# Designs tried in a protein design chat: VHH binders against MKRN2 opposite strand protein (MKRN2OS). Part 4

Target 1, 223 residues: MKRN2 opposite strand protein (MKRN2OS), of Homo sapiens (Human) (h3bpm6)
Amino acid sequence: MHCAEAGKALIKFNHCEKYIYSFSVPQCCPLCQQDLGSRKLEDAPVSIANPFTNGHQEKCSFLLRPTQGTFLREYDGRSDLHVGITNTNGVVYNYSAHGVQRDGEGWEESISIPLLQPNMYGMMEQWDKYLEDFSTSGAWLPHRYEDNHHNCYSYALTFINCVLMAEGRQQLDKGEFTEKYVVPRTRLASKFITLYRAIREHGFYVTDCPQQQAQPPEGGGLC
Below, E stands for the ipSAE of ESMFold2; O stands for the ipSAE of OpenDDE; V2 stands for 0.75 times the mean of E and O plus 0.25 times the DockQ between their complexes.

## First folded at step 1 (VHH)

Design c03 (framework vhh_8dlx_2; at its last look DockQ between E and O 0.01; V2 from the best seeds 0.00; counts 0 for: pae E 19.0 > 2, grease 24.7 > 24.2, placed apart)
Fold by OpenDDE, look of step 2:
Structure c03 (fold): chain B 223 residues (1-223), chain A 122 residues (1-122)
Amino acid sequence: as target 1 above (223 residues)
Amino acid sequence: EVQLVESGGGVVQPGRSLRLSCAASGFTFSSYGMHWVRQAPGKGLEWIGNIYYSGSTFYNPSLKSLVTISRDDSTNTLYLQMNSLRAEDTAIYYCARDIEVYTSGTYYFDYWGKGTLVTVSS
């Protein structure tokens, strides 16, 4: 039972006019060595949420994971991502050259996108049946697999579009779905990975505080 | 607007061949896989086969020997060649874009045509 080390939460705090990231608040500032113990509430460290979740705990969700390794350890930002759809019990349906698989494990570090709104009780009750019926379609037989066109992503997107259609909603093409739902989460994940790895290696990561763009002085209207 | 228009249907005698066409417009045809489905009177939708943008074809095993699907991307046209037609092949034939799902006896497509009627009768 590889206890998937739940990725440590990151913290951000301000000191020396910089943002400093770490796994925990140090006793002293790594830059100036001043004691950080007497912090004003205004200077409280901010917790950075881990963008990764156990996919098997995410109901009715679209999942992304690396095809090899994990996001935090081995993912180089260019490797192929595998995608899946969870049922209500955390089983991950995914399509490959082997056909549709139903994974009870292997998605413990995933990016998740909820597909149902919390108030969609009717769809949730039918979700598992719908997903199973969808997955047993001849459309998703192993011999129909094509890397560029008929793949894990098309499987997931097609299912999503079927759900949208059943709800009387507009379907999404690959570009729309990617831009609206996938890209924001993968960007967040990428930033997190960068911070996490830097902290792991060096103990902390430092960035410049965004310059408050000095609002141009409101030009005093010469009355 | 995405449009699919089937043509070539009609009344044919058993044992004859028929070629159906589907004219596509309103989208980049060459970037999508296309499917043929049919609905016989009083029956549900039956998947016939599909062709991907790569040209790869897949067929319903029950119909594989009797049908050939092809495409012409220069004219945005999908084709269904049917040979040795039988009375059982009487149906409305539909072309559909590459989003095809069979769930609980129903096929779901994002876009499909209005269909063309094929009647096989002596």
Scores: ipSAE 0.005, ipTM 0.215, lowest interface PAE 12.9, mean pLDDT 86
Fold by ESMFold2, look of step 2:
Structure c03 (fold): chain B 223 residues (1-223), chain A 122 residues (1-122)
Amino acid sequence: as target 1 above (223 residues)
Amino acid sequence: EVQLVESGGGVVQPGRSLRLSCAASGFTFSSYGMHWVRQAPGKGLEWIGNIYYSGSTFYNPSLKSLVTISRDDSTNTLYLQMNSLRAEDTAIYYCARDIEVYTSGTYYFDYWGKGTLVTVSS
């Protein structure tokens, strides 16, 4: 039985003097129809990372999702992102104008940043308690929500910094965390969304190589 | 530009051993996890295993007893040692760079080598 995959791997390969993007190396080149079943590629296929995962299968992680809709279907690259922290059971703690929610669903297509390194496994045993105690504080009541300085992002980062402090580590300001951990992943996500939508719409996506484009081989390739 | 170049493939008799090499350039090799992947004729990609920059290795359970991955950071070279080769090990073998996105054991690759063909025949 075929199973719907949360996100398909994207492949880039070179043929007919073009970069061709698709969900897999096809049986035939979509431009010239030559059989690709043997090693006929100039370069090995490049796998483009799927930046999305089911956040409810992530432990002790910082998650991002669009506030409305999903990344692959609806996200326009400019709409607000919502953020949360998973506990050890994949429950997503997140703060909004309605207070702290503990979501068991809704984060199935998320960008995930794991927060525990191997040398911090002692923290995993206390994670759920720390996260729950932090979240029941009066600081995160619904009426304290403020768009600029007391929002979903500041909630998540404040918790991360509490964990870092408890481990005797240097805290991270918003700019440092964003530039080091968030921006690289959202850039990959933007590239992936663009390619994914083009491939969904047209079956494949093609860009020019630097090399002068030659006509595709005209041999009798058949798939 | 990131480049990965495999070598050491060729025709080999069943039961023999073979060591493949992957020469890396264009990036700080010692800072990345590296993988071996193969593709047998008419089949999809099969993950063989990886080696992290720490030297820790993980293998596809079905291949664990047959292969050994190592790296030499002083020469920017990744190795795959294969033992007791069989006809079913005939494939194009690729080395690949881990993108280093840590998500519950899911691996993502951003660069692959050109591959080296290994043919196991009598």
Scores: ipSAE 0.000, ipTM 0.109, lowest interface PAE 19.0, mean pLDDT 78
Fold by ESMFold2-Fast, scan of step 1:
Structure c03 (fold): chain B 223 residues (1-223), chain A 122 residues (1-122)
Amino acid sequence: as target 1 above (223 residues)
Amino acid sequence: EVQLVESGGGVVQPGRSLRLSCAASGFTFSSYGMHWVRQAPGKGLEWIGNIYYSGSTFYNPSLKSLVTISRDDSTNTLYLQMNSLRAEDTAIYYCARDIEVYTSGTYYFDYWGKGTLVTVSS
């Protein structure tokens, strides 16, 4: 089991014809106060994985984080997300109005999208050097930063497309990359945040069986 | 105004080496990254590699051991050295200028040469 660095998972169990979410199975059902044990539950409890990871432990990955604060505590679901690319040594490269930043801290709670398949050793071997070379290009100077078209997302996506091109793969435009890789993960993250905050505030969260309720709103634009 | 002219192509035997040149004019060559791209008959474009204005190179991993890209900023010339040529290296070879600013996140080139044909046959 390697859940220590992944952060605290949530659990889901069935009782009173409801799905009940909590940090651990309580001794008594929060709805009916009946004493609980695995033999009295309709089904075994299910672990819900934390969708967030420490980005500084992710190699060769695209990361998303809120521009201010953390996903679980401060993110409002509407504010812009900041994005970056990791190297193999725990550094997150990201582009802002101050130019390319190389962060050793601050991305401990991120959504991570791996950019290399396990067998891409040739690309992985040259990754750190070429991310650095790409990032020191005149294209990513502070004075070239522009909120809509030359920002953290276009920086990261351009590097991703450079990698895809080098591997003989089709490049992705912003819409294609966002829909295929970003939206599914932010949607799962939004659901997890809602559950996490409710459990933190009330001790548990309850939904109908089977779950039919609308999903939380999607977040704002990307930085 | 911007002009890129490839040269050095031709018919070569398998196993031999070949050096291609790209003469650039109409812009400050030393301020731009440059790329080599090829297209084999009936195939799509294959990116070979690039060289940044600093001289640092980045290669297609499948071609890294077979090619070397270099530049001479005093003569505004880009080079592609190819070793151990195979029939599969038969292609039109293009040099291209890196874009100054990326506005879509798509990595592309703003100016291309007309290409030079390399035919590897015995």
Scores: ipSAE 0.470, ipTM 0.789, lowest interface PAE 2.5, mean pLDDT 85
ESMFold2 (binder alone), look of step 2: mean pLDDT 80; pTM 0.808

Design c04 (framework vhh_8dlx_2)
Fold by ESMFold2-Fast, scan of step 1:
Structure c04 (fold): chain B 223 residues (1-223), chain A 118 residues (1-118)
Amino acid sequence: as target 1 above (223 residues)
Amino acid sequence: EVQLVESGGGVVQPGRSLRLSCAASGFTFSSYGMHWVRQAPGKGLEWIGNIYYSGSTFYNPSLKSLVTISRDDSTNTLYLQMNSLRAEDTAIYYCARGFYGSTYMDVWGKGTLVTVSS
């Protein structure tokens, strides 16, 4: 799948024996002020992709967003995440104490997990009707909402498992789905948020390049 | 003990219809969602569809035009109506109990064999 970025990518480059993160390679090094013209860097800069996408442009995907605010601006790393499922027309289906909501906006900064494999073309064609039929089945009424067992996550996971079963694949429980698909993405998102906020505040962020020094046989191990 | 017993299988000619039944006992049938699953010889399990406690149905889209799932809570019975049977529908058919609002199946019947042949 080709991931389009919703915001500015971050750039990581080496200078002054430091890793420097910024929105773009500056004309001069922020540490030593040396000119960084295109051939002054020993190593090519590395682009760090924005892990957030506009969920309304993602088809047939599982989305995560903070329940309040956005990932880059307000998310504190501790507050609950709200989840939903996209259809093919920019609508995000999600379940709350108000029942199933069909959002045309609000998911512009989301973590996206694609749910269809390339060989699931038959499911892609039926997706919107399948999702609508699931969502109107009567199991997902407002009075049925319950924080621990009948919530936005169980709504989304139940639909995902229906898709997996329809495609002859094994179902996933909450722990399996979370560990395999959600945790790696939220971990990357957390790192990106930290770098992004530092760059917005200071214009750049600096970390030490690891310098290997002769170490005794005991200790030493960044691996 | 919670028990599910399928019935109605047998040999049927292509193009004909067949209705399978699943008799439930040992639990409050009307409070649970129920599933139909099949397994063709030498193949894996194929999910057919489910019916929620509310009576709403949700089908494998590959099979939606060929099958109908219904329930009779007064007799604790689940049904699978199959139309326009083909040789590829030859399989052991299982009913299974789902958790409330979940696709997880915790109790299965022993299955009933349907053979479609001319």
Scores: ipSAE 0.006, ipTM 0.446, lowest interface PAE 9.6, mean pLDDT 82

Design c05 (framework vhh_8dlx_2)
Fold by ESMFold2-Fast, scan of step 1:
Structure c05 (fold): chain B 223 residues (1-223), chain A 123 residues (1-123)
Amino acid sequence: as target 1 above (223 residues)
Amino acid sequence: EVQLVESGGGVVQPGRSLRLSCAASGFTFSSYGMHWVRQAPGKGLEWIGNIYYSGSTFYNPSLKSLVTISRDDSTNTLYLQMNSLRAEDTAIYYCARGGLSTYRFYSYGMDVWGKGTLVTVSS
């Protein structure tokens, strides 16, 4: 049994009128045991991109992770996600009941939303200072934390809105940001988690092929 | 009609200073961030810097000591002040409006561009 690693894609291929998902194209079909190694598949295998990345390698990005464990192994699809903002040096700034934390580890399996264009050199140069100055504000002290209205998400979104205002873009409320940027990524992630866990447990995952067509028999007879 | 019109280009001697202007019309200028970009003959686009609607400025580190970007929201005008001009600063200079929100949080690029103004640094 093969395991997907952070950043490693899954493979989807066709055999036995089924879509078969695995960590790599196997030597033999798991359904019919036919040798696949020396014979070209009728259709090329498709790579399914891993939606998770090492957040400590993502600069100037909004990150999501489960509060406990990792997406691929422990996340239940229902528990609240913890969010943070990266600086240019691999540190993830995030807000909790303990105040603003500056994590050098723990975000190795994250969903990432980049917040700057690759050519925004000036903003990137000043990003770390701006993020630190924002984070040392009295607004983000431990005693101000409140689960529903003054939490990791409101911390991150307030900073993002400062960036949007600096870019001359409209500010976003929680619903707008979540719908446009977070939900599409978490839906993709949920599908990937389902595939990953099934492959990890069984070695492969199978779905019906939409190309399955049965020619109707000439049916006519007396009962 | 949404438009950006650059002006102030021309022939200038090395070591001199020049101010470029960009007149904006057809949109609420004060609500948008603005960029300056240049293209030297036979080269690609080079980002110079931007100014946000708040007045905060950020520059290409290679050019930071040579340029200043400013804006006048009362006249819908963007400015680029260039000092100590060199032959390598010869280029067409464009102003551009910052893009809108997309699925990718940051914009791929600028959504409205001017026609450009030519600056030739020659003695």
Scores: ipSAE 0.018, ipTM 0.365, lowest interface PAE 6.4, mean pLDDT 81

Design c06 (from c01 with D98E E99D G100Y F102D D103S W104S L105G S106Y S107L; framework vhh_8dlx_2)
Fold by ESMFold2-Fast, scan of step 1:
Structure c06 (fold): chain B 223 residues (1-223), chain A 121 residues (1-121)
Amino acid sequence: as target 1 above (223 residues)
Amino acid sequence: EVQLVESGGGVVQPGRSLRLSCAASGFTFSSYGMHWVRQAPGKGLEWIGNIYYSGSTFYNPSLKSLVTISRDDSTNTLYLQMNSLRAEDTAIYYCAREDYYDSSGYLFDYWGKGTLVTVSS
C-alpha cells in the first residue's frame, strides 16, 4: 500500500434506503445507477475520520504500527504491533533485538497517543535530550532484548513512566496503559480498517439503514 | 427482529480451551462486522475483537495470542475460540453487531444476553 492512503477519510451517505460507505460521493448510486450529481441527496454525506496519522509528524507521542505491512492493507489483527516514541524532529525511537533504532521513515501509518499536555512547554523543550539520554543508557543494548519483559513495549512504557513521575503522576503498568490508551484506539482502528478494506475490494460498502422507530400511521395512510 | 444468542459458556478448569457460539437472526449476517466483548464481575466492558464477512479479524492486543474469532455465514454463526483459560477470563461474554461508525457514537447496535464463563479449579 502507498502511504497516500494514510489520513484518507471515508464518507457515508444515504440512498436506496441503505447506508453506503465510499472514499467519495460517486456520480451514480452503485445500487440503482441513479445520477447523484443531478439531484440533492436527502441528507448530507458524513465524514468518518481516519484513525491513523503519519507518526513522523507527531511530536512527543507513543506510536503503534504493525511489525509487517500497514494497518489498512496487511494487518491481520493477530500479528504483533511494534511501538515507538517520537522526538520533536520526526524521528521514531524504538527498541528491537538490534538495540534502539532511530527511524526517519516507516511510521507513516501509525496510531498516535500524545504523551504531553498542551501546556507542558518546558518538558517539550527537554524532550529530545531526555529521550536520547534514556535510550543511550546501558539498559537498552541489543543483548538485553527479551521478548516477554525487555522489548519495544517495556522500553516505551519505561520512558513514559519516567515522564509521568517527573510530572508528579502515577506510574502505569502494561495492562493499565494498554487498557486506558491503546485498546480504545485499536478498537476504532479495527472498525475503520473493516470499512476501508470493504470499500477497497468492492468500491463501496453497503449496510441496511437502522430500523426507524415505527410510528403507527394516523388516518388515511402514509403520504 | 434482530437476535443474537450466545452459547457454550460454563465452568471450565484453568488451562483448558473453550469455544463460544453466537447464533444470529433477523438480519443479513454476511453484511455485518461482528464483535466479541466481555465483562468480568464488577468491571467495565472489555473489547475482545471483531471479524468481517471476508474472515479478516482484529484483536485486542492484550488477548490476541489467546483467542480466535471465526464465522460461518452459511449458518449465521459467530465463534470465539479461547485457549489457555485463566481465572481472569471469568466473565460474561457477549456477541455484538457492529454499529454504523458515525450514527450514534456507539460501537455496537445489538447485543446478545451473554453467556457466563467461569474459570475455576
Scores: ipSAE 0.000, ipTM 0.120, lowest interface PAE 18.9, mean pLDDT 79

Design c07 (framework vhh_8dlx_2)
Fold by ESMFold2-Fast, scan of step 1:
Structure c07 (fold): chain B 223 residues (1-223), chain A 122 residues (1-122)
Amino acid sequence: as target 1 above (223 residues)
Amino acid sequence: EVQLVESGGGVVQPGRSLRLSCAASGFTFSDYAMHWVRQAPGKGLEWIGNIYHSGSTFYNPSLKSLVTISRDDSTNTLYLQMNSLRAEDTAIYYCATGYRSPWLGTYYFDYWGKGTLVTVSS
């Protein structure tokens, strides 16, 4: 059985001229107490995708997690993120002051970025071998670890760039990779965490809707 | 006290083969990727190839089948076999530990030997 927090989507629905966020459509509206079964919703509920997955089930992927605790429960938005690379057998390779670690657990709530496209079967067949060979290099021994320039991120990015170059793609520096792949996902994750914690504490989260009768359609949003 | 000691260099005639050795001490040799690098007179360093802990080898494409790298972890020894030697192969040959990205061309070397001179002369 999967972990309840991992993969748990949120829903948004309209009632009482409000947007209501919850884990599922409740039996009754939390604002007006009316029965919501088959009659009182204006629109179909919208699913808000969970940005977190079990990293041990993600193959050939770049993962992010908080260094302490989990995203949904403990992450403060300010602490550093730890990163790793998955192999095809549920192991997360990551670099720390203790050298390269091979984790069989601990990444059950991660942001995942796939590194191979579905048609890259040749790369996938050699992935575990090349990741292990890369990771056993003298470059990634404990005494080489340095917080700013030779850390978990530079370990992962160096391997990613080897993969990109092997596929004839342009290599990326830290800023380019972060802006293109990491920032959009952490932005979505931040929004999801805020909604999740409010719902966890109060059972639901409510935002105002614009007056539908008085205003042209804006294109949506939290208001 | 980490030491890498190259041996097997000398004067050889064009077209012949030569095997270089590198004896490692003072560290756990079997945990390290090993490289061969050379420097011809008046020129920069040229990466020849490497062998990872796993036994996987990667070579400079310009050297192709002219070289073979192998290792013996039981004796802490790295080898470079060179075939069909030419005058252009005249260089000081170094062994080193560390990582080189074959795609990026960047080097992350931890330790270096003192080198062994190979002179190809007719």
Scores: ipSAE 0.000, ipTM 0.168, lowest interface PAE 13.7, mean pLDDT 80

Design c08 (framework vhh_8dlx_2)
Fold by ESMFold2-Fast, scan of step 1:
Structure c08 (fold): chain B 223 residues (1-223), chain A 118 residues (1-118)
Amino acid sequence: as target 1 above (223 residues)
Amino acid sequence: EVQLVESGGGVVQPGRSLRLSCAASGFTFSDYAMHWVRQAPGKGLEWIGNIYHSGSTFYNPSLKSLVTISRDDSTNTLYLQMNSLRAEDTAIYYCARSLWYGDYFDYWGKGTLVTVSS
């Protein structure tokens, strides 16, 4: 009946000297109850993009998801994330204590990091073969799994570095990959989850306009 | 119900020290990063610093020499030690909880007022 929560944008608009966040532009301001015909708004409403995508529709990408539940509904903000790599046919390869899993479902709400540049056509044609060959290696058997050094993240990062080497590029260590690619996206996701849950609970969320210091849940970093 | 309750504020003379407390309840305190934030009259919010579950602390560089943040996980209490108080330190002081790596707040206390005056 309904599409997945991934892809559902939020709306931000300005009224009553406040930024108001909601799932859609309401007929009336929730603070003052005045009609929000276009002349009542100082600025056009802004759509805030959902940072989550259906991972099964993302090709050649690094994906993050909660181990249980979804980001928007169940994620507790402190549990470790599970990661995987997509092939070109909607399958998510991921490594756990059960070995390499090839998931056709379960990653419908994920953070996605594209791994190929637009001009890497040769690698895209070889991607599925390389990923399968990598994944059937004895290195990724169930009994080799270890939470700290031989886990879903080291599996994914090792494959990413194999791709980088094949393309003549510099390898990345865990800290470099995490800081450059993962942290900016998880930071955006955390803001979005906070806004989404507040709107779901109260129907809307309000913050001060940019001329005043914004509250951290509303997209401000710490000051 | 998540609750954060600040205490220890009041009127203090310039040059004195003061320790604020924040009592946490309704969640597993030891799993979360905790922050101190203040708001001076007529000004915006100023982040003071945070402490992670591991005990690691990070401070606003403008305040680093004047403050120390600590926590007691056995009593679910966060502390802010302030030294060499100035008139400019007059503010409402809030404690806040953050998700993940500590850059966004999901819950705040109601605040405690610190007035630095003779």
Scores: ipSAE 0.000, ipTM 0.115, lowest interface PAE 17.3, mean pLDDT 80

